# VH-VL binders against Lysosomal thioesterase PPT2 (PPT2): the designs that were tried, part 18

Target 1, 268 residues: Lysosomal thioesterase PPT2 (PPT2), of Homo sapiens (Human) (q9umr5)
Amino acid sequence: SYKPVIVVHGLFDSSYSFRHLLEYINETHPGTVVTVLDLFDGRESLRPLWEQVQGFREAVVPIMAKAPQGVHLICYSQGGLVCRALLSVMDDHNVDSFISLSSPQMGQYGDTDYLKWLFPTSMRSNLYRICYSPWGQEFSICNYWHDPHHDDLYLNASSFLALINGERDHPNATVWRKNFLRVGHLVLIGGPDDGVITPWQSSFFGFYDANETVLEMEEQLVYLRDSFGLKTLLARGAIVRCPMAGISHTAWHSNRTLYETCIEPWLS
Key: E = the ipSAE of ESMFold2; O = the ipSAE of OpenDDE; V2 = 0.75 times the mean of E and O plus 0.25 times the DockQ between their complexes.

## First folded at step 7 (VH-VL; framework fv_nofazinlimab)

Design p2 (from p1 with heavy chain Y102F; at its last look DockQ between E and O 0.85; V2 from the best seeds 0.00; counts 0 for: pae E 3.4 > 2)
Fold by ESMFold2, look of step 7:
Structure p2 (fold): chain C 268 residues (1-268), chain A 123 residues (1-123), chain B 112 residues (1-112)
Amino acid sequence: as target 1 above (268 residues)
Amino acid sequence: QVQLVQSGAEVKKPGSSVKVSCKASGGTFSDYAISWVRQAPGQGLEYLGYIIPIFGTAKYNEKFKGRVTITADKSTSTAYMELSSLRSEDTAVYYCARGPGFSDFWEGYFDYWGQGTMVTVSS
Amino acid sequence: DVVMTQSPLSLPVTLGQPASISCRSSQSLVYRDGNTYLYWFQQRPGQSPRRLIYKVSNRDSGVPDRFSGSGSGTDFTLKISRVEAEDVGVYYCMQGTHWPYTFGQGTKLEIK
């Protein structure tokens, strides 16, 4: 028998997007119980990420309780940040594989077509004025907005990403690190042709410095300080990096080769 | 010049509901929060909640849990506030006001107000 | 909820004399971005509120320079250097740092 799989969707998304992923799992791991959480759909995905974490936590508790041998998480886009926060705040999670499917793990600084549709009068260079205000932090996009040119505002005002990264001092940092480190494997998936995650290396904990030069995970201060356990996980052999070119943001969960290469091996 | 024009006064019985409209003109409707604030006769101001029309996202003051619904119609540039299970203490002038927006760099906190809508709750 | 306390609640003032209204919050209004989201509104008799001051000390467009705001942390003041007849009304402070946003009780300014 296979461990249950819990799927967490991203911004402006719903459970239907994962129909092909469900087919692949059923074909390769028949009998696996897969639950695609249908919470915070569409515009509800703009609610503060801590509110979403609370709601998803309530949904996963009974699933984890019925599976004492563990569960797997497959978390797409914004959903990967929700899942990482779950791993930190849940003293009692039993997640074996956390599969992060093109998620902005070190944040987002994107000036994309969908961003222009979402904020038609703002550019990425101006969004820090909105996002790092108390009103802006009421929106999920701003909870992981990471302006490399206003790092002081990010570090001080982010209500979510700076906290789960251990980039700002807070009383729960030790407990959150302990909880996160109980995960069996962290599987990082993404690629250069994603078109939405900016920089795409955010899916691998890479991000811009002040000159918009990408620094990889091992060059990031959060890694070097091991603020939430990345260095420990890497040393333990628990981090799997699975980049794949040629996949757009909306296609990660519908590519068979991606599934077979990056996801299938981790669904024990 | 942004203008917010509200619907006319209403007289309601206890236990019923009221829906007040707020039509925006002279600006971009979708990019700004529309807030609802009330003022009981001879009293101060009390904040009910807001909606962001482009997202359809509404947030409410917990004090009004389950009684307030805030919606928006982008095609008519109109926001709505509905208060249900009316009580005599809900008698007030209800204002809409423009809240923060993505274009205003946080300076847009209640810079434009509607004229107010008197809602009277009596038997 | 953050409680906003105004003093005085009633303020009779002689025309041409200064007026001062105090507003105190139950918590600091300094947000993590370094800004203080404290606002002042004027409500003339029979009218909707009008914003006067945003973020402690910034006058809104069209507000006379006899109005000034000051303060920090939890203690804030609105001053009118020379009260004019048009200044009659109720003045409210409001905080926008902590949800839900809250108003002071109001200070009724009237000419003696």
Scores: ipSAE 0.422, ipTM 0.740, lowest interface PAE 3.4, mean pLDDT 89
Fold by OpenDDE, look of step 7:
Structure p2 (fold): chain C 268 residues (1-268), chain A 123 residues (1-123), chain B 112 residues (1-112)
Amino acid sequence: as target 1 above (268 residues)
Amino acid sequence: QVQLVQSGAEVKKPGSSVKVSCKASGGTFSDYAISWVRQAPGQGLEYLGYIIPIFGTAKYNEKFKGRVTITADKSTSTAYMELSSLRSEDTAVYYCARGPGFSDFWEGYFDYWGQGTMVTVSS
Amino acid sequence: DVVMTQSPLSLPVTLGQPASISCRSSQSLVYRDGNTYLYWFQQRPGQSPRRLIYKVSNRDSGVPDRFSGSGSGTDFTLKISRVEAEDVGVYYCMQGTHWPYTFGQGTKLEIK
């Protein structure tokens, strides 16, 4: 039988968004138990990511316990960060494939229409003043806001991304790395036509330098220092990169070609 | 100029609920959170929680054990604070205040206050 | 919760003389962004609180230059260079660095 699949949604999202994905999985892998976690939907997805991690952890633990052979995670957009953190804090997870579906894994630094309305009087260049403040970090988006022009603020004030990346020293860094490395495969999915994830290479752990030049994963300090295990995972052939053009952000979970090419191979 | 106008005084029985309103004018309602603070007679100030109207998200002081509910109506630029299971010790003047804010990069913390709403809880 | 301790709680002052109010926090109010979210409020009798100072030392518009704020870390001070009759009221410090936000006990300024 097929391993269970757990799905985690993104910002302002719900389980309903994954109806097509469910259909595809049922067609290609009949009998697969798919659970789309209905937590922190809609505006509740703005809650702090650590709170979300705790909530989702409580939901996945029973599922994992009933699946001793392992499970697959499909985590979309903001959900990809939640899942990465989840795998970092869980010392007993049994995730075979972690599928990061268009997630800002290396952070977000863009003010597209999808996000701009949240901060109507703030520009991208000034959002650091809000996001790295005490109450700014109470919002999920700010938890992975990565301003390349204010790296010190990011490193010091980011309460989520900088920690799970191991970019700021913390007592759990070694353990989280160990836990995350329990994953069988890390499948990174994204593309240049996403329109929301900025830069789109963030889905592949690429990101801006101080001159807003996009550097690839292998050029990032988190990789070079192997702070949370990316270098180790790559070395053992556990990282899969699946870029695809022509897909908008809200269509990653509903595109059949994308499913067949980037998701389905890892659901066996 | 920015103004916060609150609803009138309330007299309530123990165990009942009270809902106080705070209407903002003279500024952008969406650019700021609305905080609630209370002050018992002759006592200091106590923070209850805030709401961010544009997000619809609220955060509370855990001291109130879930008795406080803060909501907002963007269409009327009005925030509400509801306190349930009222006790005599809940007798206080309840204030709304503007802040934290998005426009002034936190320089607008509590820069404007409502006139206060007296809530009396008595048998 | 962060405890804010003011001293003195009662402050009788002669008109024209200076006044000083201390506010101490149970932990540092310096946030990871480097800012210190300490505020001072004035509450005149029968009125709503009014912000005087934001982020330790920034005076609000309309606040007389007689008022000044200073301090760092856990120790903060509000000073009034020359007390006037209109300064009568209760003064509160507040921290906005740590959740939940907390106020000092208040300092009642009166004229001797």
Scores: ipSAE 0.757, ipTM 0.893, lowest interface PAE 0.7, mean pLDDT 94
ESMFold2 (binder alone), look of step 7: mean pLDDT 88; pTM 0.908

Design p3 (from p1 with heavy chain T57I; at its last look DockQ between E and O 0.68; V2 from the best seeds 0.00; counts 0 for: pae E 4.2 > 2)
Fold by OpenDDE, look of step 7:
Structure p3 (fold): chain C 268 residues (1-268), chain A 123 residues (1-123), chain B 112 residues (1-112)
Amino acid sequence: as target 1 above (268 residues)
Amino acid sequence: QVQLVQSGAEVKKPGSSVKVSCKASGGTFSDYAISWVRQAPGQGLEYLGYIIPIFGIAKYNEKFKGRVTITADKSTSTAYMELSSLRSEDTAVYYCARGPGYSDFWEGYFDYWGQGTMVTVSS
Amino acid sequence: DVVMTQSPLSLPVTLGQPASISCRSSQSLVYRDGNTYLYWFQQRPGQSPRRLIYKVSNRDSGVPDRFSGSGSGTDFTLKISRVEAEDVGVYYCMQGTHWPYTFGQGTKLEIK
């Protein structure tokens, strides 16, 4: 039988967004038990990511316990960060494939319409003033806001991304790395036509330098220092990169070609 | 100029609920959080919680253990604070205040206050 | 919760003389962004609180320059260079760095 699949949604999403994905899985892998976690839907997805991690942890623990052979995680957009953190804090997870579906794994620094409405009077260049404040860190988006022009603020004030990346020293860094390395495969999915994830390479752990030049994963300090295990995972062939063009952000979970090419191979 | 106008005084029985309103004018409602603070007679100030109207997300002081509910109506630029299971010790003047602003980079922490709403809880 | 301790709680002052109010926090109010979210409020009799100072030392518009705020970390001070009759009221410090936000006990300024 197929291993159970757990799905974690993104910002402003609900379980309904994954109806096509469920259909694809049912057709290609009949009998698969798929659970789309209906937590922190809609505006509740703006809650601090650590709060979300705790909630989702409580939901996945029973599922994992009933699946001793392992489970697969499909985590979309913001959900990909939640899942990475989840795998970092859980010392007993049994995740075979962690599928990161268009997730800002290395953070977000964009001013798309998707984010502008949240801060109508603030520009991208000034969002650091909000996001790295005590109030800002109460919002999920600010938990992974990564301003390349204010790296010191990011490193010091980020209460989520900088920690799970091991970019700021903390007492759990070694343990979280160990836990995350329990994953069988890390499948990174994203593309240049996403329109929301900025830069789109963030889905592959690429990101801006101080000149807003996009550097690849292997050029990032988190990789070079292996702060949370990316270098180790790559070395053992556990990282899969699946870029795809022509897919908008809201369509990653509803594209059949994408499913067959980037998701399905890792559900068997 | 920015103004916060609150609803009138309330007299309530123990165990009942009260809902106080705070209408903002003279600014952009969506650019600021709204906080609620109360002051018992002759006492100091106590923070209850806040709401981010544009998001509809509220955060509460855990001291109240779920008795406080803060909401907002963007269409009327009005925030609400509801306190349930009222007790005599809940007798106080309740204030709304403009919290940090998204347009002023959080320089506007509590820079404007409502006139206060007296809530009396008595048998 | 962060405890804010003001001293003195009662402050009788002669008109024209200076006044000083201390506010101490139980932990540092310096946030990870480098800012210190300490505020001072004035509450005149029968009125709503009014913000005087934000982030330790920034005076609000309309606040007389005889008011000044200073301090760092856990120790803060509000000073009035020359007290006037209109300064009568209760003064509160507040921290906005740590949740939940908390106020000092208040300092009642009166004219001798």
Scores: ipSAE 0.612, ipTM 0.847, lowest interface PAE 0.9, mean pLDDT 94
Fold by ESMFold2, look of step 7:
Structure p3 (fold): chain C 268 residues (1-268), chain A 123 residues (1-123), chain B 112 residues (1-112)
Amino acid sequence: as target 1 above (268 residues)
Amino acid sequence: QVQLVQSGAEVKKPGSSVKVSCKASGGTFSDYAISWVRQAPGQGLEYLGYIIPIFGIAKYNEKFKGRVTITADKSTSTAYMELSSLRSEDTAVYYCARGPGYSDFWEGYFDYWGQGTMVTVSS
Amino acid sequence: DVVMTQSPLSLPVTLGQPASISCRSSQSLVYRDGNTYLYWFQQRPGQSPRRLIYKVSNRDSGVPDRFSGSGSGTDFTLKISRVEAEDVGVYYCMQGTHWPYTFGQGTKLEIK
């Protein structure tokens, strides 16, 4: 009798990408109801993240209502940011395990192939001029772009990440923190060979300082000020860190060892 | 040198549709949106919407949603604007313009314009 | 929609004299990034619009230094320090902060 599992995909992704993960869950936890949300597929994953959050919220409400003992979230890449926002905006979510699968939780500051495809003449050092503009904030990638060399722009112009991190004052900050803290466990998964998430420690709430030196989660202001509840969660033993080397970004949901080590124990 | 070249003037009857083309050259078609703006005779400028050609994503001024369709063909570096159910008040010069967008070399709110396409709707 | 109001709508000017065009928006054009997305365009008779000024006060390359833009918040001004014959045309302000983008109604500059 396992809790239902809800899966949220990432950028340029779809529900098909999770077929191996579904197989692993069925083999190890037979009878688990798994729903892979088929929303914002492909190019639609470029829509503003708040639009995606609203759409996924509508989809998860009935699933959670039918499972009074709770559900688990497995959220991949960009999807992990959607899920964290869901936990903040839903007053009555019943998520036990939030499994963040190689998600850029503290943001992204990397020249990746998909960024070059979207902005082919721009370098990471100049993307702040696009991403923090009104037009740029209409794209999901820019909603979590985090330029450590233009922190004031990030803090003021980010319409998504700076808000869900509690880095900018807003009327809902206290309520969002309270809602997020209702999660049972936060399971952070990622690794140094990911190749896309930059820095890869963003999946563990680590990020660059102004010198591009990676500071760990416990060294981040959002942790130290407990802006959205990370310090509180760690203190109650609710944060699980499961790094794994040797896995590229597109392989996290199709690696059995990763599943057995980092995911399976949290699918009660 | 960026250049936007539009298709020639059109005369249309009420109730029909028109499709105006805008061919881009001298720059990268994928760097920016292509916007459409119109100007009725003796009047000011009115924004219709844009397309991001590489993704085929269009955004419309709600005033025109349902009647305007903006598309792009990446292989020919050409954007299109189609206006359906034409009325006499749709008589205007239709312009394409580069932007919104940005790169290291370019500040991108409507810095290059096509020559305009006169669309006349008369019975 | 943000309403952009220009004044005057008709501006007769003597060659060599200064000209000033006002543009007022119905709400602030300052975006969260600290930039103000206010633009000025010139449309000479029979031609397409040409951008003169981007982000309030920045002249495009090739625009003479007799053109200057200023303002903040909701109130903006385009100035021509000494009007020349080639300056004849209609001048538009435009805002790019709020969707949909909107233009002022235009100011027709004519030589007396």
Scores: ipSAE 0.335, ipTM 0.701, lowest interface PAE 4.2, mean pLDDT 89
ESMFold2 (binder alone), look of step 7: mean pLDDT 88; pTM 0.910

Design p4 (from p1 with heavy chain G56D; at its last look DockQ between E and O 0.42; V2 from the best seeds 0.00; counts 0 for: pae E 3.7 > 2)
Fold by ESMFold2, look of step 7:
Structure p4 (fold): chain C 268 residues (1-268), chain A 123 residues (1-123), chain B 112 residues (1-112)
Amino acid sequence: as target 1 above (268 residues)
Amino acid sequence: QVQLVQSGAEVKKPGSSVKVSCKASGGTFSDYAISWVRQAPGQGLEYLGYIIPIFDTAKYNEKFKGRVTITADKSTSTAYMELSSLRSEDTAVYYCARGPGYSDFWEGYFDYWGQGTMVTVSS
Amino acid sequence: DVVMTQSPLSLPVTLGQPASISCRSSQSLVYRDGNTYLYWFQQRPGQSPRRLIYKVSNRDSGVPDRFSGSGSGTDFTLKISRVEAEDVGVYYCMQGTHWPYTFGQGTKLEIK
């Protein structure tokens, strides 16, 4: 029998977006229980990420309880941040594979085709003025906005990303690291043609330095200090990197080759 | 100079709705949050919620969530506050006020207020 | 919600004398960025509120030097060094650190 799969959607998203992914799972893993969580749809996806984490936590508890052998998470875009926080705050999670599907794990800093419907062109350099304020932190995009040119503001004001990345000291850091490290595998999926996640290497825990030069995961302070367990996971062989070119942001969950290459092997 | 001009006074029956407008001029509308605050006669100030027009979404004080809707129309530089299921306790002057923007970071909070709109709820 | 408590609620003063208004919050108003989003407003009779002080101690342009703000954490004070007739009105503190943002009850300043 296959472990249950829980799917968590992204910004302005809903459960319908995953119909092709569900078809692929049904074809390759008949009988798998797949639950696409129907929470924080549409504009509700702009609610503070900690509120979303709490709501998703309440939804996953009974699913995990019914599956003592474990579950898998497939978490898309913004949903990958929700899921990573979930793994940190739950001392009782039983997640085997955490599949992060083009998620901005180190943050977002971009005027991209996707974000231009939210942000006027050429606005990324000024968005920190809104985001790094109490008012802006009440909106999810600001919870993971990461302006490499205002690192002090990011580190001090971020209510979410700087905490779950262990970039700012906090009293829960040790417990969250311990909880996160209980995951069986961390599967990182993304690619250079995504068009939304900026830099696209954020999906692999890479990010800009102050000169907008991308530093890969192993060059990041959070990795070097092992602040939430990335070095430990890599050393035990628990991190799987599955980059794929040629896939736009909205197509990750509807590409069969991607599913078969990057997702299916981890749905035991 | 930034100006916030609100719609005129309203008299409403209990159970009905009211929609107050707040037109901004003299600045870039989408650069600032627009807040709504009310004041019952002879009473203090109460915060209802705000909208950040570039996100096209609002944050509501939970006391009023379910009854209040805050929207913005960028093409007319106008914010709206609608309060439904009106009760006598909702009789108040309703103010809009400017919040943070790109050029006025945190010092721009509440630096401009509309003239107020009296809403009277009576049977 | 963060409770903002002002003292006194009524403040009769003699012209030319100092006045002091206390504002206390039920939680620290220091935001994670190191700023304290504490504001003071003046509302003259029949008028909209006017911002006097932002972020504890920063006086708005056009606000007389006799107004000053101070405090930290949970305790804040608005001082008027020499009260003038134009200062009559109700004074409110407000916190913008913790959603939902909240006001004090108001302090009515009157000339006795």
Scores: ipSAE 0.363, ipTM 0.719, lowest interface PAE 3.7, mean pLDDT 88
Fold by OpenDDE, look of step 7:
Structure p4 (fold): chain C 268 residues (1-268), chain A 123 residues (1-123), chain B 112 residues (1-112)
Amino acid sequence: as target 1 above (268 residues)
Amino acid sequence: QVQLVQSGAEVKKPGSSVKVSCKASGGTFSDYAISWVRQAPGQGLEYLGYIIPIFDTAKYNEKFKGRVTITADKSTSTAYMELSSLRSEDTAVYYCARGPGYSDFWEGYFDYWGQGTMVTVSS
Amino acid sequence: DVVMTQSPLSLPVTLGQPASISCRSSQSLVYRDGNTYLYWFQQRPGQSPRRLIYKVSNRDSGVPDRFSGSGSGTDFTLKISRVEAEDVGVYYCMQGTHWPYTFGQGTKLEIK
């Protein structure tokens, strides 16, 4: 039998958004138990990511316990960060494949409709003033806002991304790294036509330097320092990168070609 | 000119609930959070919580142990504070205040206040 | 919770003389962004609180220049260079750095 699949949604999503994905999985892997976690839907997805991590943890623990052979995680957009954090804090997870589906794994720095809606009077260049405030860190999007022009603010004020990345020292960094390294495979999916994840390379742990030049994963300090295990995972062949063009952000979970090429191979 | 206008005075019995309204005008309701603060007679100020209307999310001072509920109606630019299981110690003037604000990059903490609503809890 | 301690609690002042109010926090009010979210409010008798100072030393529009705020870390001061009759009321400091937000006890300024 196939291992159970757990799906974690993104910002403003619901279980309905994954109806096509469920169909594809059922068709290609009949009998697979797929659970789309119905937590923090809609506006509730704006809640602090650590709160979400705790909620999702409570939901996945029973599923994992019933699947001693292991489970697969499909985590979309913001959900990819939630899942990475989840795997960092859980010392007993049994995740075989962690599929990060167009997630801002290295953070977000871009004007999107989502950001404009949430902060109508703020532009990308000024969001650091909000996101790195006591108030700002109460919102999920600010938990992974990564301003390359205000690196000190990011490193000091980010209450989520900087921590799970091990960019700021904290007492759990070693343990989190150990926990995360329990994953069998890290499957990174994204593409240049996403239109929301900015830069799109963030889905592959690439990101801007101080001049807004995009650097690859292997050029990032988190990789070079192996702060949360990226270098180790890559060395043992556990990282899979699956870029695909021509897919908008809201279509990653509904594209059949993407599923067959980037997701299905890791559900066996 | 920004104004916050609150509902009138309330007299309640112990164990009952009170709901105070705060209508905002003269600004953009979605650009700010609405905070609630109370002041018992002759006492200082106590923070209750806030709501962000645009997100429809609220945060509370845990001191009140779930007795406070803050809501907002964006269509009427009105925020509400409901306090349940009222006690005599809840007798106070309740204020709404604007802030934190997005438009001024968080400099608008409590820059405008309502006129206050006296809530008296007595048997 | 962060405890805000004001001193004095009662402040009788002669008209035209200066006044000073101290506010101490139980922990640093410097947030990780480098800002200090300390505020001063004035509450005249029978009125709602009015913000005078935001982020330690910034005067709100319409606040006379005889009011000034200063301090850092855990120690803050509100000064009135020349007290006027209209300054009678209770003054509060508030911190907005740590949840939940907390106020000082208040300082009652009266004319001597």
Scores: ipSAE 0.629, ipTM 0.856, lowest interface PAE 0.9, mean pLDDT 94
ESMFold2 (binder alone), look of step 7: mean pLDDT 89; pTM 0.918

